# Designs tried in a protein design chat: VH-VL binders against o27280. Part 181

Target 1, 266 residues: o27280
Amino acid sequence: MDSMNVPEVLEIKRIVEESESVKTFIFSWDFRREVRPGQFVMVWDFRDEKPMSVSLIDPVRSEIGISIRRVGEFTDRVHGLSEGDLLGIRGPYGRGFELMGRDILLVGGGIGMAPLAALADEATARGMRVDALVAARTADELLFLDRLEAAGVNISTCTDDGSCGFKGFAHERLLTLEENHDMAAVCGPEPMMFQVMRILDERDVPAQLSLERYMKCAVGICGQCCLDDTGFRVCAEGPVFWSQELSRVREFGRYRRDPAGRRVPW
Short names: E, the ipSAE of ESMFold2; O, the ipSAE of OpenDDE; V2, 0.75 times the mean of E and O plus 0.25 times the DockQ between their complexes.

## First folded at step 7 (VH-VL)

Design B6 (framework fv_libevitug; at its last look DockQ between E and O 0.68; V2 from the best seeds 0.00; counts 0 for: pae E 7.0 > 2)
Fold by OpenDDE, look of step 7:
Structure B6 (fold): chain C 266 residues (1-266), chain A 123 residues (1-123), chain B 110 residues (1-110)
Amino acid sequence: as target 1 above (266 residues)
Amino acid sequence: QVQLQQSGPGLVKPSQTLSLTCAISGDSVSSDSAAWNWIRQSPSRGLEWLGRTYYTSKWYNDYAVSVKSRITINPDTSKNQFSLQLNSVTPEDTAVYYCAREYPRDYYGMDVWGQGTLVTVSS
Amino acid sequence: QSVLTQPPSASGTPGQRVTISCSGSSSNIGSYYVYWYQQLPGTAPKLLIYGNNRRPSGVPDRFSGSKSGTSASLAITGLQAEDEADYYCQSYDSSLSGYVFGGGTKLTVL
């Protein structure tokens, strides 16, 4: 195994409380090593290992950030950590986002905003106009709003309960927007992404979508993250896919494989 | 504007120590946003990275394996410069030597270079 | 001799597109950013591309970098006489714990 596949034990430099359920863990990073928005790392707490998206890329401060939502035993343990504590990090892995054109639309739901926040930073740094549709169930679950605003991103919010912004789902809000963009990047619950992709396709807006699947090896060997029919490995050929690629993936928006390999509906 | 000015002898005898200095203007040698490198160039070996020094809460040095046993790169904060010492030189060490700033904002690209110093190792 | 492999020479006529390749391995280009330098005769190298495909201020947009797998490429569109120079790719190699350069490509404008 290549040395790059061995976890590096890194100290948590800083922790940012993003919401009640989301924390961003910041690490020192050697920026000789390539990292792109949309890529993920494997986080090892010396007991278990999980893939996490990179949400912050700061070459000035030589830092990266990983945003983690508290959803289970692993993330519970990680959320219990403090600054100065250690984690194993290996990666980055996968295909990240590509930037095209001058105007980009970001559509994110929940923790899906993590990779999009990093992409927003890059896009704005390149002088692109960035519109972001940030979706969540409630207002207090909306992520990275201050950060995005500070970067010069034009933000639209939507919440399921209407507690902030448009009351409804991301795709419903998108339907009310008439402006087209040169490209779109989408990340969030797969049902949301599926609906958003349909709208963008109808509008002939090139779109990239980041998928989430069960990942074990992260290097395209174990096959746990393989998509049916196509054989796409989310960890190798993804997690970022073009809409044209996902159009070939029958399971997209319909079901996923659980750790036991069973089909589980969304 | 950041500039690097090199100085030092252009002739060194075999087994002696090669010494060069790189003076910095427009930036600080102890800046935590930069690393300071030495590179050499010869027809036989092309461009070769030798090592660097940089400050991040404390001073660090990284050296190329090929010269690690013979090389020392030292910062001088009082003069805002950094130096290269290469011991036990041989004719194979004949090259144009460059100092260069490595800048993290540019993903550690070497964005500023000295003018270069030809150092000839000869009896 | 060089860890990164470049063609020793390239040529083109004014207005043409020229591409210079840089081949490495998983321990360098495959994992680390690629940089490109332009060196005019009798001068120090000048940073041309950083972070695989980014241009420093003052570098014309006719220069572009790309990376795929363990290989990188520098593309020059609208070739001009002033582009005649040596071009070097550079990356970091984890196995050597140091920066590595290509052997350089001499670009001639015909």
Scores: ipSAE 0.555, ipTM 0.830, lowest interface PAE 0.9, mean pLDDT 93
Fold by ESMFold2, look of step 7:
Structure B6 (fold): chain C 266 residues (1-266), chain A 123 residues (1-123), chain B 110 residues (1-110)
Amino acid sequence: as target 1 above (266 residues)
Amino acid sequence: QVQLQQSGPGLVKPSQTLSLTCAISGDSVSSDSAAWNWIRQSPSRGLEWLGRTYYTSKWYNDYAVSVKSRITINPDTSKNQFSLQLNSVTPEDTAVYYCAREYPRDYYGMDVWGQGTLVTVSS
Amino acid sequence: QSVLTQPPSASGTPGQRVTISCSGSSSNIGSYYVYWYQQLPGTAPKLLIYGNNRRPSGVPDRFSGSKSGTSASLAITGLQAEDEADYYCQSYDSSLSGYVFGGGTKLTVL
């Protein structure tokens, strides 16, 4: 029972509007606490608590950024906050991404670009070549493009409606690319991640994918984030898994579980 | 290259103030990418962190709980150095004292150390 | 009593692999980065490993660090005579609000 298990109440230092539906909330952060790209925090608005991706890790300014998509009651309330307002933060939790080699491919869909933006910063700081395939339904939902360009990332975009870049899904764009990479990192809608994983496996590109599941405790005790057939806890053994770990998971890409534990389609 | 050069007396009487300075070359004490630490080492307690000072938009100090009531660490930007004062010393404060630069970006740790100063608190 | 627990000594012969453990808790190693320092006799500590498993420039790749749960480990492969030194792990502890060190491990090369 330390700072990871008890929310710390923090003041919102800055808010960055990433899109009409996504804001990044920036807090002062003590970087003696370990934070890895791909880890998450539990955000508490004093009424409810939800897992959120770490998208900015900036030790120079002593800042952490948490990107939140407005999708429901909790996130609507958080989006209504201003600089100076308070939020509870506990964490970080989970297993983050591991970098290997010299060339990395990032494939992100929607808010899934949040942890990949943090990873891109780390990869470029290590001198790696970073290619990013950024996907969304429409151009207005493409995230972090200016930040990625400023970091020296080579960006390809795709949108379902063709309003920016390749018209189609991320895996369709990936099929037209012939680049070999030492590894890939993938985060976004699970159906997208499943299709991307298949292509990367066929190309023998080691891939790490970040899953989203319902979480309650975030420390591996309650079992609500477990994957069928394996017993992996997304909050403890994940949220980042290697593609070979996910090959043993029948539910991946097919269904998820709601807060009551019932199977639902994606 | 960053170098740290320590100075100060090696003998201090009980109940008095231990005072050391650490001169910095190759970096600035006001650099917003570094923190400036004091650590001591004794046979009975091993390595013991005492505190640090650093600058971002303003000066901050962090002090170890064990010495918080007695310690002051001051930067001096004009001389490019930082100091340690430890009040009301006892023989338990006898140790080799080190200054060290901490480079917190990328969590680099304490990457440059001074040469060490043995301070004896007599009788 | 040191906050982080290390074996007080370790030994090996040239060419051998040696590991040094560092045991902590959820308030330190479990939540915070681990660092390792090498201290040769009569000298200041030298940063050997940072960020759990990364090496500064100039540190041979025979030295490696790892972390699992609330424990960390320093490994030295291809042991050499000049590796004879004291080795300290270090982390931050939230309950003490400060940096904490292990008690040190005296490594002898036979």
Scores: ipSAE 0.033, ipTM 0.637, lowest interface PAE 7.0, mean pLDDT 87
ESMFold2 (binder alone), look of step 7: mean pLDDT 93; pTM 0.953

Design B7 (framework fv_libevitug; at its last look DockQ between E and O 0.77; V2 from the best seeds 0.76)
Fold by OpenDDE, look of step 7:
Structure B7 (fold): chain C 266 residues (1-266), chain A 123 residues (1-123), chain B 110 residues (1-110)
Amino acid sequence: as target 1 above (266 residues)
Amino acid sequence: QVQLQQSGPGLVKPSQTLSLTCAISGDSVSSDSAAWNWIRQSPSRGLEWLGRTYYTSKWYNEYAVSVKSRITINPDTSKNQFSLQLNSVTPEDTAVYYCAREYPRDYYGMDVWGQGTLVTVSS
Amino acid sequence: QSVLTQPPSASGTPGQRVTISCSGSSSNIGSYYVYWYQQLPGTAPKLLIYGNNQRPSGVPDRFSGSKSGTSASLAITGLQAEDEADYYCQSYDNSLSGYVFGGGTKLTVL
């Protein structure tokens, strides 16, 4: 088996509290090994394993970061960890984002900003102009604002309750923005992504979207993350897809498969 | 500007030890933001990585499998240099030897090279 | 025999676009970053591309790197006479626990 398929036991170097429900865990990384924004790793707490997006890529410090939202038993356990504690990391896996053009729009919702934050760092490092629409339910759930600002990203915020920025959903805010970009990267709740993609398509802006599905093997074998009709495996052919690819995916923005294989609406 | 200056004999007899030194200027051998490599080049074997040394809270060495049993790379913090020792040399070890720095900002690409030293193994 | 496979030679005329391929496996290019080096006659290799597709300062934008699967490619647009050199790809191989180089490509500008 390729060494990539064996979890490496790594020490948590630092923990950044991004919000009340989100923490970023930072690990040492051998940057001979490729890691791209949009890729994910399998995080193993020695009991269970879950896919998590890479949210920080820092070759200078030889570090990567994984942002984890507290949503269940696994993440509760992980959030209880401290600096110096150990986690198993396997990966990275999947297709990451591609950068093109000079101006990029990032549209992120909630924890979906995790991979986009990493992408923002890369884009700004390449001298690209980066606009980011950061959406959340409330102001306190907006992620990575200081980090993005420090990187020179032009930020627009959107909150469901209007506690910060535009009151409404990301796609509604996007409609108020008339500027076109060379490309867009989108990650967040699938209904949000669906609406955002439609707008971007109408504007002829090439877009990449990162999907979230139940993943078990992360290597395209088990098929649990297969998308209906197309047979796309989110862990192998994704999680980042072009809008043209997703246009072929009937379930996109509508439903997903649960661990039992049942259709579950968003 | 970071520079690497190589020194050492260009002729070594078979079964003897090849010894080269790479002096560093503009950076520290113990910098936790660099790795220090030895590479050789020959017409028969092309470019061949031999090994590296680097400091991250402690010193680490990595060696190519092909020379692992014969190679030693040592840092010298007092002189800000690192050395190569290759034991029991044969004519197959004849090559131009390079020292090179890996720089983390460049994803550990070898961004600075020494001038190269031709080492001939001959009786 | 080099772990990474390059064509032994390539050629082009001034102003032309040329590409140099580098083929590997899942144990190297498939999982690790690819680097490209330019070597002029009688000189040490010079870092041309790092991180698959990044250019160090001072490297013209007519040089570009790409990677897909287990293969990488160096593209040179607007070929110039001074581009005549040997080009090497490099990566890391986990099965060998070490850096690996291609056999090199001699680029001739006609």
Scores: ipSAE 0.833, ipTM 0.912, lowest interface PAE 0.6, mean pLDDT 94
Fold by ESMFold2, look of step 7:
Structure B7 (fold): chain C 266 residues (1-266), chain A 123 residues (1-123), chain B 110 residues (1-110)
Amino acid sequence: as target 1 above (266 residues)
Amino acid sequence: QVQLQQSGPGLVKPSQTLSLTCAISGDSVSSDSAAWNWIRQSPSRGLEWLGRTYYTSKWYNEYAVSVKSRITINPDTSKNQFSLQLNSVTPEDTAVYYCAREYPRDYYGMDVWGQGTLVTVSS
Amino acid sequence: QSVLTQPPSASGTPGQRVTISCSGSSSNIGSYYVYWYQQLPGTAPKLLIYGNNQRPSGVPDRFSGSKSGTSASLAITGLQAEDEADYYCQSYDNSLSGYVFGGGTKLTVL
């Protein structure tokens, strides 16, 4: 048994309040163990276990960060924890983002900016030019702006209500941005990602998109994270997919599946 | 600018203890960001990591399973050195021994190496 | 035998591209970063690549590393006579609780 398939109990080193509903939990990490932007970990609160994206990868400080939005019972319990409290972490799992070229566009909606913030740090460290479109419903929900600015990222914002930046949806803002990118990385609400993917495909920009699906085992055995018509397992072949791979996926942007396998609208 | 200078006997009799020292200049053995490694190289085994020592709030040691029962790596903060002791040596322990800094530890690899010391184990 | 498997030799002519492979398992390369070291005759190893694909200061960009699954690769483009050396991959192995090296690849520049 690989030690990465058993939760390691780690102490919460720091908690950063990113917004009213999002906290980043920071842990010490042995960076002999590889972590890639776009990978996820299974977070265990000693009662339940849920997948969470890695949002901070800092080998200089020996720290990883995991950003968690309060959306239900598990995340409410985790948000109630303090520095010094314990969580179980297993992983990382999944296929992360791959960088190519010299100019990258990031398009993130809400908590979807979490893995993209980690990717931005890696891209800027490699000397790439990074543009980020950061989207949310309202200004208070725009995530990681200070961190992206400190990393040298060129930020554009949009909010549904117009409280910050462009008023409208991410794909509408994207139409008004310059088109000179070697690749794009996209993460956020799946309907947003579908619209963004169509624009990027027309511009002939290679795009990688990060999907969310229900997960149980995280190692590709149980089949709970499978996508229609392809057999792709989000926990193994994803969560990050190229847009060409997603063009074959009937459910993308249209519906999702619950733990029992039933089709559920987004 | 960091340099590692090795010293110690090049000939050791079987069943005795191999003892080497690595002196550090340009850095501190108690740096909270570094790890201090011993590696050996022989024709039969190639490169073989033996262990490392490092300081955070306290000293930690990690040793290769193959030598764990026989090895000790000790820091000496007053002399800014770290040592290797390998007990009960046999001719199979004949190798070139290297010390190496790992800085920052874990992710960045072994960036500075000592000059190497050939240690022959022979009656 | 070494935990990580490398071809024992490789060769090329000046200006050409050479690739050196390193095969491991899920207990090492599959979960842990890969490093490459160059060892010129009679000298200590020198760090060439860390973190799968990063170059330390002073290493030319004609050296590059990559990793896929449980295998890693060192590529050398624009091969030069001075590149004639032994090359070792390295990772961490959780089942052995320690650093592990490949058996080395002797690169000959014809």
Scores: ipSAE 0.695, ipTM 0.869, lowest interface PAE 1.1, mean pLDDT 89
ESMFold2 (binder alone), look of step 7: mean pLDDT 94; pTM 0.952

Design B8 (framework fv_libevitug; at its last look DockQ between E and O 0.23; V2 from the best seeds 0.00; counts 0 for: pae E 2.7 > 2)
Fold by OpenDDE, look of step 7:
Structure B8 (fold): chain C 266 residues (1-266), chain A 123 residues (1-123), chain B 110 residues (1-110)
Amino acid sequence: as target 1 above (266 residues)
Amino acid sequence: QVQLQQSGPGLVKPSQTLSLTCAISGDSVSSDSAAWNWIRQSPSRGLEWLGRTYYTSKWYNDYAVSVKSRITINPDTSKNQFSLQLNSVTPEDTAVYYCAREYPGDYYGMDVWGQGTLVTVSS
Amino acid sequence: QSVLTQPPSASGTPGQRVTISCSGSSSNIGSYYVYWYQQLPGTAPKLLIYGNSQRPSGVPDRFSGSKSGTSASLAITGLQAEDEADYYCQSYDSSLSGYVFGGGTKLTVL
């Protein structure tokens, strides 16, 4: 058995409150330093285990961050933890983002900004120009704005209620932006990603999109995260996919499967 | 331009404490993006990382296992510098000591180095 | 002995391609980024390669880094007299919870 598949019990080094519903948990790096933005880890609170994207990769401090949105029982428990408390972490898993070109567009919605924030750090460190369209339902749900700004990212905000930035959805905002980029990375609600991908394809901008599915094993054996028709395993072949790959996935932007394997519309 | 200027004695007696200081210009010791390291070099041991200090909401230190029991790295925000203290030195601690910065601009490599300080441990 | 293994010496003539190897293990190079430093006589090391294969500003493109498995390599094309120096690889080691260096390679330009 690969040591990568055994959870390491790690102490929460720091907790950053990103928003009312999102916290970033920071751990000392105790696995592959070369974790890529877009990859995920399995977080174990000794009762349950959930996949979480890596949102911070800090080689200087030898630490990673995992941003978790409070959405259910598991995340409720995790949000109740304090610095110094323990969690099990195994990974990283999955295919992360690839950087190419000089100009990159990031389009993120809600917690989807988590992996993109990590990508932004890498991209800016490499001297790339980074534009980020950060979307959320309301202003108070916009994530990582200060962090992105500090990194030199050009930020455009979008909120459903217009409380900050463009009033509307990310794809609507994107339509108002005519500038093309060498590549785009997208993560957020799947319907958002679907619309964004369509626009980017029309503009001939190579795009990578990070999917979220129910994942159990994280190693591509259980099939719980298998996409219909293609057989793509989100945990193995993904979670980051190129747009041309997702064009083959009929369920993309339409439905997902719940833990029971039932189709659930978005 | 970021520069590191080292200072301290070049001769230390056995069992005493080696003390060096690294003054920072062009950056802040408490920069959230940087880590401040001490490295030494000798013919017998080559390049050897000793430890680092960095600030992220609070101060942290990482030390090499080989010197952990004897080493202290302290930042001084008032003077914008950081120091090295190595206790109970022996002739094996004779080396050229360097301070160095890690910075994200160069993917967290050690991109800025001090000029080096030869420290000889001798009676 | 250094945790990372480098050949003690390398040589080449001007214009040639020279490669310097750096061998480690799964606890260091196999899992962490590799950095390369150039050290001229009497000077401090200078960052030459970061992130396995990236060049800082000011480093000529004739310097390149690569990594595969638990080994890394520095390649110098179009060797010049000024390239005569000591070269060190560096990574992080999880078992030691610290940075580790290679033993260094003395490159001679013949």
Scores: ipSAE 0.037, ipTM 0.629, lowest interface PAE 2.4, mean pLDDT 92
Fold by ESMFold2, look of step 7:
Structure B8 (fold): chain C 266 residues (1-266), chain A 123 residues (1-123), chain B 110 residues (1-110)
Amino acid sequence: as target 1 above (266 residues)
Amino acid sequence: QVQLQQSGPGLVKPSQTLSLTCAISGDSVSSDSAAWNWIRQSPSRGLEWLGRTYYTSKWYNDYAVSVKSRITINPDTSKNQFSLQLNSVTPEDTAVYYCAREYPGDYYGMDVWGQGTLVTVSS
Amino acid sequence: QSVLTQPPSASGTPGQRVTISCSGSSSNIGSYYVYWYQQLPGTAPKLLIYGNSQRPSGVPDRFSGSKSGTSASLAITGLQAEDEADYYCQSYDSSLSGYVFGGGTKLTVL
């Protein structure tokens, strides 16, 4: 039979306003079903369905949180919802982050901090030392700073406009940070991730990077999330990839694809 | 410091009802973060989950499909206990029966078990 | 037949690494967390691993759990005589709407 899942209709339990443009929607979740940092869910508003990263995994309260940035028609509609309203959720899907060693570096740009916030919670719960480089265009777009601090994460910030922390790009700030980590996890704009990956490769730091691509089925059937040259499906073999897996991908950091599948520059 | 103490008869005749009780100390049967399970164990089928009861705004039960037509699990908040009733037993129901707490929530597994009660179904 | 398949026995000598497998399907291990229980002779089961790989307080770090696809594994390093016990894996199964256990593995320390 067809492996496509029907979304489960869930009530929005709480809404957290993370910034002017980002809200976290919290749902009750059955934690017998595995969910891992770096996995995503398909969110259905009864008209359209989009992939969203899991940003909160709270087995004590039996809750998950899904952080959504307002960027278009679908997310505008979802941002207009209230506590008690319904959304469809199917998943989780994809390969999540793997933790190793004792010291981890997180590098997140914008909404890319969402899955890294969930990973930070897991890493600190395992007793790992966690450093996070949180990047955004402006100070108002830096996400999860209070949550990361409460978890004991050592935070460095950077903003493109210099309104908070280091003025510049994440990879430029990274060059000024300590180099002694057992692994890194990276999520954000693909050009940022490419530059960060090159620095981490030069430092011989194992890195995992979370990619975003156009998705339809989310279970690896339709091929809409495939990467050039490798046939990797972001929804199945990813969204989290090791840096050496991505080094074989010509398109990574070079171009993206529109919904029609055409190559366009970043 | 949570402890589960089981009680009930060890011999039950075929076609009758198996009844066991699990007394809770150090926690409340109505805890909104715990679920209260019954599991049985036999040499031929190993560990087998039978069902659970738990409280969130009201009481809920989940029962294994294999016994759903015969099983009842009831909480008793006044005595801080929960019970197992299994109707119409056969020799195939002979097993060591355990109660277990699942806490906190569904993620952390069954962290506290009762001592076990051997129930033999025989005439 | 258990829904989750374990070898009926395993053995090792003190100091060795022993691995116990647990095979399931997409309706259980493939989608749901895996738990491991240790049962010493004459006692109730004791939670050993939760959430695929996490140890409760008091469980030595020589016990570790892992999961790949529809199978899971319990590893015991630095094997000790007191590790002689039965070991059970457990998960949830969506097709049965309930918890499922492996058939158990009797570990003998030689």
Scores: ipSAE 0.455, ipTM 0.783, lowest interface PAE 2.7, mean pLDDT 89
ESMFold2 (binder alone), look of step 7: mean pLDDT 93; pTM 0.950

